# VHH binders against CTO1 family protein C17G9.12c, part 1

Scores and structures below are computed, not measured.

Target 1, 274 residues: CTO1 family protein C17G9.12c, of Schizosaccharomyces pombe (q9uue0)
Amino acid sequence: MLYIVDFDETITTYDTIHLLAEAVNKPEEWSVISDKYWQEYLAWREALPHSTTLTSYLPLLGGSRYLEEASIKRIEKSQYFSGLSEGALDNIVQLITLRAGFVEFINALVPDLRVSKTIFHVLSVNWSARVIEQTLLHHTDLTADLLCVHANDFDFDTSTNTTNGRILARNASSLLMNSTDKVREFRRIVQTDAVSSPLNVVYIGDSPTDFGCLQISPISILMRSNQKYYDILSRFEDVQLVDISEFPVQKAVPGKKIIYTCSDWCAIQKAFLA
Below, numbering starts at 1 at the first letter of every chain, in headers, positions and changes, except where a header shows other numbers; antibody chains aren't numbered by Kabat.
F is the ipSAE of ESMFold2-Fast. E and O are both the ipSAE of ESMFold2, at different seeds. Each is the mean of both directions, binder to target and target to binder. V2 is 0.75 times the mean of E and O plus 0.25 times the DockQ between their complexes.
[cut] marks letters that were taken out.
Atom coordinates printed by the task and the answers are left out, and those that the model quotes come from them; centres of patches stay.

## First folded at step 4 (VHH; framework vhh_7yz9_2)

Design t01 (from y10 with T58Y)
Fold by ESMFold2-Fast, scan of step 4:
Structure t01 (fold): chain B 274 residues (1-274), chain A 122 residues (1-122)
Amino acid sequence: as target 1 above (274 residues)
Amino acid sequence: QWQLVESGGGLVQAGGSLRLSCTASGFTFSNYAMGWYRQTAGNEREWVAFIGTAGDTYYADSVKGRFTISRDNAKNTVYLQMNSLKPEDTAVYYCATHRYGDFSVPYYFDSWGQGTPVTVSS
C-alpha cells in the first residue's frame, strides 16, 4: 500500500500554520500579513463561478495560486520568520494535537514500512516540513529513515541554526500552495515508489487543497474536519461520498468518483489494517 | 475546547434592526479573523461579512451599507449590526474563525454552533 496523506486537520486536529506565526510573537505584524491575504482571498472567492462537477471545479481552485504566492512573498519581504530557531519550532510541536487513532494507525504500519511493503508519505502546503517531521517523530514509532515529508520549509542558516525568513520547497519540485501543486507531487510520488500501482494508492485529506488528489487517487478518503467541505463534494454530480465502513465498494456508479469519508483514523485502521 | 456561540436573532419587520453576537472560547481570539455567514433552507452557506485581526472590514455586495461587523477582543466576541433588514435577509446566521492556510473556504469548523435564526417579515 502507498499512503499519501495531508497533514493539517487530517493528521492534526487543527491547522498548525497559525502556530508558526504565533511562535514569532509579533501579532501586530502578523495581523497586517494575514488581513491582506484574507482581503485578496475573499475577492477571489466572490469571483468564482458555480461548478456542478469536481472536474470543472478543480481548474478554478488552481486560479488561487497567484494570491498564495503573493502572500508568501510579502512574508519573506517583511522578514517575519527571520531569526526563528529550531527550539521555537520544537515548542510548536508540543502544542499540536493529533486526530483520534492516528498514532495507533501509523505504529501498526511501522513493521511493513521497515521492509518497504507499505510506504507512507505526507504531502502538505504547510510552511514547516520540520514541524511535520518532529510531530511524527515525537508522537509515533516512526524513525527519521522512514519519514517521507513533502511540504514547504524555512531556509535555515546552519551556522546560527535560525531561519533567514525565506520559505522553500522541501521534497517537491516547487512551493506547495494549492490543489494543482499537490496533484503534481502526488503523480511524482506514485511514479517513483516501487510498491505503487493504480490499485494500491490511498490519498487522505480534508479540504479543497486535497480535492485534486482525492479525484485522481485510486482510493480516496475525506477526513471530515469541516462540514462545508463535505457539503461541497456532496453537491458534485461526478462524486459519490461513501462512509469508510462500507469499504470497499464493489460497484462504482459510472461517471462518479467514490470518495470514502471518516471522522478519525480508528475507522481507517478498521477498514485497512483489521 | 474550541467553541463559537451565536445569539441575538429573532423576528423583525422589514426595515428593522438586529444585533447578532458570537462569543468564542478555547483559543486566542485576537489572533483570528472572524466572519459571518448565513444559510437558508436547502441552500449552502453564503458569506456576509468579515473582520480582520486589525479591524479591517469587508462585506458581501448584498449587505454593504446595511450591515456592520465589529469585534471586542477583551470579550472574545464578534458582532453583526444589521440595519434596514429585508425579507431576503431571512436565514440562520453563523459565525466562523478564519486562519491563514484555509485557502478554499473561510470556515474553520463544521460544529462552530447552532447559529442564530433571523426572520424578516414583509
Scores: ipSAE 0.055, ipTM 0.495, lowest interface PAE 6.1, mean pLDDT 85

Design t02 (from y10 with T58Y D61K)
Fold by ESMFold2-Fast, scan of step 4:
Structure t02 (fold): chain B 274 residues (1-274), chain A 122 residues (1-122)
Amino acid sequence: as target 1 above (274 residues)
Amino acid sequence: QWQLVESGGGLVQAGGSLRLSCTASGFTFSNYAMGWYRQTAGNEREWVAFIGTAGDTYYAKSVKGRFTISRDNAKNTVYLQMNSLKPEDTAVYYCATHRYGDFSVPYYFDSWGQGTPVTVSS
């Protein structure tokens, strides 16, 4: 089995990007950056046309990339994250809570991961691959040699061992900002690890940045972190949402993509590891 | 731990007014931008109003000039004053915190669920 999994609100109970901003401890500077992002995002969102299918919705989501890139460039220009140490990022790990059953699920996979019978990847738009890696190492039986984290990361100045404020892609072909970027990286992972066995690929995510991967993965699981995202998917004519307790569905409705739903990793473990 | 509780909805006649409240707990309210959203039967949730940490406000075209968003940091509360209500404003209203992150949607807490219903009669 090849697992490709979102981090924020899929593995974690809450998003962790805000913890990165709080670690800098400059709330007035952050409010300027955050408010400008939301001003631009809300204007973009208001202009967005209606969509009745996931297929037509995905290109519209991709249209936000210029806005996302502009925001990251403003953060870099302001040097907001400049001077942030590895230790400060590691301290964030103590503030992160994981969804029920995740640790048990991963620990059960470790023997199969060591012999490459199962492969586990994290794919995230988060800005700190380090925080993701340290979270996994701290809370699970995963060792560094088993970590496959695809995300963004801060650019560290090797002379000071602090960030220079830049955000770079980590174990990905380019910065991961939206659904389109995640689909590109998903395809790269599948080509590398499971070219001959596409039916054994599972994508797990919770939000619109995951929607492209949920559409194309052979097996797709929506972690119900947020009722709004479930509601959006439920209204698409080309999507069928099914509780994971019914996996595998005996016969799909023609023309609809089955996306299984769950609220925690205990349900995933029951469906796949028994 | 993180909680948002909406209140103030009800039944009102067209042309009337309502004041919605959203009270936050479990986090430092003054550090977060806040927004109001609504959902009508058969439609996806849509953005209504936004207030930044410095008090800057932004509104959807459909409500601009009729609705006013405000905040009281001492009470950890965001408000939506709705004037000149129309039948088209009938919806369940939700508040949300705006955190930098997923560029397609604002982040919000598990307590998002209930909202406060507003019905505007013709």
Scores: ipSAE 0.064, ipTM 0.538, lowest interface PAE 6.4, mean pLDDT 85

Design t03 (from y10 with T58K D61K)
Fold by ESMFold2-Fast, scan of step 4:
Structure t03 (fold): chain B 274 residues (1-274), chain A 122 residues (1-122)
Amino acid sequence: as target 1 above (274 residues)
Amino acid sequence: QWQLVESGGGLVQAGGSLRLSCTASGFTFSNYAMGWYRQTAGNEREWVAFIGTAGDTKYAKSVKGRFTISRDNAKNTVYLQMNSLKPEDTAVYYCATHRYGDFSVPYYFDSWGQGTPVTVSS
């Protein structure tokens, strides 16, 4: 099996990007940055045409990239994250809570990961690949040699072990900002890990940045972190949401993409490992 | 600047009631979903209740039927009415903004207030 999995609110119980901003402890400066992004986001969203299918909705998601680029450029220009240490990021790891069943699920995979019978990748728009890696190492039986994390990361000065405030792509061809970027990396991962022997590919995510990958993956799982995202997918004429307890569906409705749903990793473990 | 200010916490006897308020300033309150969270010393922050921009609500199983979340957009305020309080409800209660994207997940920013402590005795 080839697992490609979102991090924030899929593996974790809440988004961890805000913890990065909180670690700097300059809430007034962060409010200015975040408010500017959110106002631009709302204006962009209001201008978008209506879509009745996931297929027509996905190209619209790509249109947000200029907003995300502008926000990252403002963060870099402000030097907001400049001087943040590896130790400060390690403190964030202690604040991160994982979804029920994740540790048990990944620990059960470790023997198969060591012999490449199963492959596990994290694919995230998060700004700290380091925080993702340290979270996995701290909470699970994963060792550094088994980590495959595709995300963004801070630009560290190796002599001081602090960031210069810049955000760079990590184990990805370019910055990961939206659904279109995640689809690009998903395709690259699948091509790289493709073998003569067949592999089932599973994508697991929770939010609009995952929708492109959920559409194209052979097996797709929506982690129900937010009712709004479930509701968006449920309204699309070309999507069929099915509880993971019914996996695998023997008879798909023609023209509809099956996306399995669950609320925790215990359900995934029962479907795939039991 | 963006600010969330919680109030209404205090000491109350088991079986009693408290109403928490969270007043927002510096942003267009009606455009944001709001949530209540709680945290005890040595434990993770726990989600309690959620209210969307359209007034749709969701509750954690531990408080469903006892707590009611509501909002007043004219006052830029979200409320948590807590009834039938139990000693296990003792915590610092935090208000948070939730920024849900329809088409892109926005960065989650520091959306927390400073918290209001609630102590339920006996």
Scores: ipSAE 0.006, ipTM 0.299, lowest interface PAE 9.1, mean pLDDT 84

Design t04 (from y10 with H98Y)
Fold by ESMFold2-Fast, scan of step 4:
Structure t04 (fold): chain B 274 residues (1-274), chain A 122 residues (1-122)
Amino acid sequence: as target 1 above (274 residues)
Amino acid sequence: QWQLVESGGGLVQAGGSLRLSCTASGFTFSNYAMGWYRQTAGNEREWVAFIGTAGDTTYADSVKGRFTISRDNAKNTVYLQMNSLKPEDTAVYYCATYRYGDFSVPYYFDSWGQGTPVTVSS
């Protein structure tokens, strides 16, 4: 099995980007930065046309990339993250809470990961691949040689071990900002690993940045972190949401993509490892 | 129109308890994660607790086991129940909201009003 998994709100109980901003501890400055993004997001959202299919919705999500680019450029220009140390980022790991069953699921996979019978990748729009890696190392039996994390990362000055404030791609061809970017990296991962291995591919995610991967993966699982995202998918004519307890569905409805749903990793473990 | 109003602070003796409230208006409260921060005079603001839209919680190490964050979506209110209070918990407490769009990336937190002061005597 080839697992490609979102991090924030899929592996974790909540989004961890705010912890990165808090590590800097300048909430008034962060509020100004984030408010500009929020105003731009609201204007974009208000102009967004209705979509009745996931297939037609995905290009609209991709069209928002200029908003994320503008926000990241403002963050870099402000130097908000400049001077943040590797140690400060590692301290964030202590504040991260994982979803029920994740540690047990990963620890059960480790023997198969060591012999390449199963492969596990994290694919995230998060700005710190380091925080993702340290979280996995701290909480699970994963060792550094088994980590496959595709995310953004801060540009560390090797002489000071602090960030220069820039956000760069890590283990990805370009910055990961939206669903279209994640699809690009998903395809690259599958081409690299699936060509060499006869593995089934499973994508697990929770939010619109995952929707493209959920559409194209052979097996797709929506982690129900937010009812709003379930509701959005449920309204698409080309999507069929099925509780993971019914995996695998024997007969698909023509023209519909089956996306399995769950609320924690205990349900995934029962479906795949029991 | 967007507002977060903190209340419930006061003077309490060490070992005592207080419950802080933060009432939100001008937005759909249930769609946003909420947090509590505190600030002592001359120091930068310190994060205390977080609660997500699904009710998942996390806490700073300094308050873990003593403080409990909760929310009531029908009342547009987030609470911080503070037990076993210590003199070092003395601070002005602020609430914040975490805004993010369809991409689930939190770019914003809001803290409005003057906060609610908490003084813990030894």
Scores: ipSAE 0.053, ipTM 0.488, lowest interface PAE 5.6, mean pLDDT 85

Design t05 (from y10 with H98W)
Fold by ESMFold2-Fast, scan of step 4:
Structure t05 (fold): chain B 274 residues (1-274), chain A 122 residues (1-122)
Amino acid sequence: as target 1 above (274 residues)
Amino acid sequence: QWQLVESGGGLVQAGGSLRLSCTASGFTFSNYAMGWYRQTAGNEREWVAFIGTAGDTTYADSVKGRFTISRDNAKNTVYLQMNSLKPEDTAVYYCATWRYGDFSVPYYFDSWGQGTPVTVSS
């Protein structure tokens, strides 16, 4: 099997980007940055046409890239993350809680990962590949040679071991900001493993940045982190949401994409690992 | 400045009920999603419940059917009604705030309160 998995709210119980901002400990400066983004997001959202299918909704999500790029550029210009140390980022790992069953699931995969019988990738729009990697290393039996993390990362100055405040792509061709970016990287991952059967690809995610990958993956699992995201998908005419306890569904309705749903990794382990 | 103040914790016997409150100040409360987390000694913070700006709710499996999250925008307050309490619910409860869009990258401000302790005796 080839697993490609979102990090925030899929592996973790809550989003971890705020922990990066909190590590800097300048909440008033952060509120200005986040308020500006939220104002721009509301204006963008108000201008969006209604969509009755996932297929028509995905291009609209791609249209958010300019808004997200502008926000990252403002963060870099303000130098909000400048001077943040590797040690400060490592301390964030202690504040991260993982969803029920994840550690058991990944530890059960490790023997198969070592012989390349199964492959596990993390694909995230998060700004710290380091935090993702350290979280996996400290909480699971994964070793550095088994880590396949595709995300963004801070630009560290090797002489000071602190960030210069810039956010760069890591293990990806460009910054990962939205659903379209994740689809591009998903396709690259699958193409790299072309000798493996495409039918054995599982994508697991929880939110609209995952919707493109959920649409195109042979097997798609929605982690139910937020009822709003479930409701959005449930209203699309070309989507069929099915509890993972019914996996695998033998016959899909023509024109509908089956997306399996679950609330934790215990359900995934039962469906795939017994 | 963003502030969250939790209250309502205490000692209760198994099967009892408690209502936690979290009052927010320093931001436009109605524009932000709210949540409850808990932490026990020796464990990391665990998500309990979320409520979005439109009143949409989600719950951790361990509390579904027993806990109800709600909000009062006029009072800048989020509540957690806890029913059928179990000894396993013993924890310090924290509230948090963030903004939700239609995509997962939140350029939000996440603010944590001081916490309110809950002890459930058998």
Scores: ipSAE 0.012, ipTM 0.272, lowest interface PAE 8.7, mean pLDDT 83

Design t06 (from y10 with A33S)
Fold by ESMFold2-Fast, scan of step 4:
Structure t06 (fold): chain B 274 residues (1-274), chain A 122 residues (1-122)
Amino acid sequence: as target 1 above (274 residues)
Amino acid sequence: QWQLVESGGGLVQAGGSLRLSCTASGFTFSNYSMGWYRQTAGNEREWVAFIGTAGDTTYADSVKGRFTISRDNAKNTVYLQMNSLKPEDTAVYYCATHRYGDFSVPYYFDSWGQGTPVTVSS
């Protein structure tokens, strides 16, 4: 089995990007960055045309990349994260809470991960691969040699052990900002994985940045972090949402992509490991 | 324990005015932008107005020139002054604070509150 999994609100109970900003402890500077992003985002969202299918919606989501890129460039130009230490980022790990059943699920996979019968990847638009890696190491039986994290990361100066404020791709071909970027990396992972096949690839995510991967993965699971994302998917003519307790569906509706739904990892464990 | 409480809605005739209020508690209000959103039955929530930490404002095209968003940091309150109300403005109104997060979707704190209903008769 090949698992490719989102981090924020899929593995964690809450988004962790705000914790990165709080670690710097300059709320007035952060508010300027955040306010500008939200103004641009809301204007972009208001202009979006109506879509009746996931297939037509995905190209529209790709249009947000210029907003995400502009925001990251403003963050880098401001030097907001410059001087932040590895230790300060590691302190964030203590503030992160994980969804019910995740630790038990991943720990049960570890023996198979060690012999490459199963492979587990994290694929995230988060800005700190380090925080993701440290979270997994701290909470689970995963060891460094089993970590497969694809995300963005801060550019660390080896002499000072602090960031220079730049955000770089980590274990990815380019910066991960939206659904289109995640699809690119999903395809790369599937292509290079020795155990991957169309019948044993699982994507797990919760939000629109995951929608492209949910569409193309052989097995797709939506973690119900927010009702509005479920509602968006439920309105698409080419999507069929099914509670994971019914996995695997024997009678698929022609022309519809089945996306299984769950609220925690206990349900996933029951469906796949019991 | 971030909390937002909306008030000020009611029944009003077309052409009338209402002032909505939203009081925040449990966080440093002055550090966050605020917004007003509305929802009619069967539709997703629609953005109405935004106010930044420095007091800069932006509005949805449907309300520009008629609605004014403002804030009072001493009272931890955001306001929406609604003038020249139309039947199409009938909705439940919600306030929200914004947190930077998921790149393609608005990020709100989990608690929206019950909202405040506004009915504009023709």
Scores: ipSAE 0.619, ipTM 0.829, lowest interface PAE 1.4, mean pLDDT 87

Design t07 (from y10 with A33T)
Fold by ESMFold2-Fast, scan of step 4:
Structure t07 (fold): chain B 274 residues (1-274), chain A 122 residues (1-122)
Amino acid sequence: as target 1 above (274 residues)
Amino acid sequence: QWQLVESGGGLVQAGGSLRLSCTASGFTFSNYTMGWYRQTAGNEREWVAFIGTAGDTTYADSVKGRFTISRDNAKNTVYLQMNSLKPEDTAVYYCATHRYGDFSVPYYFDSWGQGTPVTVSS
């Protein structure tokens, strides 16, 4: 089995990007950055045309890249994250809580991960691959050699071991900002890991940045972090949402992509690991 | 269900004061930054004031020295004290949760209240 999994609000109970900003402890500067992003996000969201299918919606989501790029460039220009230490990022790990059942799920996979019978990747638009890696190492039986984290990361100065304020792609071909970027990396992961017949690829995510991967993965799971995201997917004529307790569906509705839904990792473990 | 309910608006004469309240339900209020926005008919919403999780505050230049934002985490409420009101402050005032992230974060869209109107007479 090849698992490709979102991090924020899929593995974690809440988004962790705000914890990165709080680690810098300059709330006045951060409010300027976040307010500008908020203004641009609202304008973009209100301009989106109504879509009746996930297929027509996905190209529209790709249009968010320009505002994500603008926000990252403003953060870099401000030097907001400059001087942030590895230790400060490690302190964030202690503030992160994981969704019910995740630790048990991943720990049960470790023996199969060690012999490459199962492969587990994290694919995230988060800005700190380090925080993701340290969270997994701190809370689970995963060891560094089993970590496959595709995300963004801070550019560390090799002499001071602090950030220079830049945000770079980490274990990805370019910066990961939206659904289109995640689809690109999903395809690379699937191709390189040589998953054999039957092709057992599972994508797990919770939000619009995951929608492209949820559409193309052989097996797709929506973690129900927010009712609105469920509602968005449910309105699409080409999507069929099914509680994971019914996995696998015996008869698919022609023309519809099945996306299984769950609220925690206990349900995933029951469906896949028995 | 995330819900924000604004109250405290009304008609006031120039130079007067109003205190707006926004009560949150359905989420852990103390974990979120909160902001006040305002909108006149036909125009985009403009940011007015911001309060972070640690109580740090920031204000739009148009309201600095006149408006004060505060929060009471025990009551899940954010306040906007508006002093020295001007006719230009006439707008519908909205409360919103405020968190930087990506567009996948639900806090930016579904956590708007329905607004409380403020009319400042000349």
Scores: ipSAE 0.011, ipTM 0.249, lowest interface PAE 9.2, mean pLDDT 83

Design t08 (from y10 with N31R)
Fold by ESMFold2-Fast, scan of step 4:
Structure t08 (fold): chain B 274 residues (1-274), chain A 122 residues (1-122)
Amino acid sequence: as target 1 above (274 residues)
Amino acid sequence: QWQLVESGGGLVQAGGSLRLSCTASGFTFSRYAMGWYRQTAGNEREWVAFIGTAGDTTYADSVKGRFTISRDNAKNTVYLQMNSLKPEDTAVYYCATHRYGDFSVPYYFDSWGQGTPVTVSS
């Protein structure tokens, strides 16, 4: 089995990007950056055309790249994260809460991961691959040699162990900002791993940045972090949402992509490891 | 723990005015931008107005010139002054916090309050 999994609100209970900003402890400066992002996002979202299918919606989501890139450039120009230490990022790990069943699920997979019978990848638009890696190491039986994290990361000066404030791609061909970027890396991961049939690929995510991967993965799971995202997918004519307890579906509706839904990792473990 | 409580809705005649309030608790209100959203039966929640931490405002095209968003950080409250109300403004109104992240508003399940209903009669 090849698992490719989103981090924020899929593995974690809450989004962790705000914790990165809080670690710097300059809330007035961060408010300016955050407010500008939301103004641009809301204007973009308001202008977004109506879409009745996930297939037609995905190209429209790709249009968000310009505002995501503009926001990252503003963050870098402001030097907001400059001087942030590895220790400050490690402190964030202590604040991160994982979804029910995740630790048990991963720990059960470790023996198969060690012999490459199963592969587990994290694919995230998060700005700190380090925080993702340290979270997994701290909470689970995963060791550094088993970590496969594809995300963005801060540019660290190894002599000072502090960041210069730049955000770089880590284990990805370019910065991960939206659904289109995640699809590119999903395809690269699948092509690189020769573990089993492509039909044994599972994507797990929760939000619009995951929608492209949820559409193309052989097996797709929506973690129900936010009712709004469930509602968006449920309205698409080419999507069929099915509770994971019914996995695998014996009769699919023709022309619809089955996306299984769950609220925690206990349900995933029961479906795949029982 | 993050809680938003909306109030001030009610029945009003077309052309009338209402002032909605949203009181926040459980977080440092002054650090977050706030927004107003509305929902009619069978439709997704639509954005109405935004106010940044410095007081900068933006509005949906449908309410520009009629609605005004404001905030009082000492009271942990965001307001929506609605003037020249139209029957099309009939909806349940919600407030939300705007925090930078990779998921859309709301950030938490509880960052959407119960809402306050507004009915504008013809």
Scores: ipSAE 0.467, ipTM 0.768, lowest interface PAE 2.3, mean pLDDT 87

Design t09 (from y10 with S30R N31S)
Fold by ESMFold2-Fast, scan of step 4:
Structure t09 (fold): chain B 274 residues (1-274), chain A 122 residues (1-122)
Amino acid sequence: as target 1 above (274 residues)
Amino acid sequence: QWQLVESGGGLVQAGGSLRLSCTASGFTFRSYAMGWYRQTAGNEREWVAFIGTAGDTTYADSVKGRFTISRDNAKNTVYLQMNSLKPEDTAVYYCATHRYGDFSVPYYFDSWGQGTPVTVSS
């Protein structure tokens, strides 16, 4: 089995990107950056054409990339994260809580991961691959040699062990900002690791940045972190949402992509690790 | 626990005015941007107005010039002054906080309030 999974709100109970900003402890500067992004994003979203299918919706979501690029450029220009230490990022791990059943699920996989019978990748638009890695190492039986994290990361100055404020891709061909970027990396991972059986690929995510991967993965699971995202997917004519307790569905509605839904990792473990 | 309580909705005639309030508790209100959203039965919630931490505002095109969003940090309250109301403004109105962080996940809100219904008669 090849697992490719989102981090924020899929593995974690809450979004963790805000914890990165809080670690800098410059709330007035962050508010300016955050407010500007939200204003631009909401205006863009309002202008977005209505879509009745996930297939037509995905290219429109990809159109937000210029807003995401502009936000990262503002963050870098302001030097907001400049001077942040590795230790400060590691302290964030203590504030992160994981979804029910995740630790048990991963720990059960470790023996199969060690012999490459199962492969587990994290694919995230988060800005700190370090925080993702440290979270997994702290909470689970995963060791550094078993970590496969594809995300963004801060550019650390080797002489000071602090960030220079830049955000760079880590274990990815370019910055991970949206659904289109995640689909690109999903394809690269699958082509590398799933040589013998594409039918054993599982994508798990919770939000619009995951929608492209949920559409193309052989097995797709929506973690129900936010009712709004469930509602968006449920309205698409080419999507069929099915509770994971019904996995696997034997006869799908023709022309519809089955996306299984769950609220925690206990349900995933029951479905896949029986 | 984060709580948002909307109030001020009701029945009003076209051309009339209403002032909605949303009172927050359980978090540091002044540190978060706030927004107003509305929803009609069977439709997705749509954004109406946004106010940042410094008081900068932006509005949906459908309400520009008619609605004004404001905040009172001392009262932990965000307001929506609605003027020149139209029948198409009929909806349940919700306030939401906008967390700084996670710009990759649009529509992520820290909390939705219970909503306050607004009916505009023709």
Scores: ipSAE 0.420, ipTM 0.743, lowest interface PAE 2.6, mean pLDDT 86

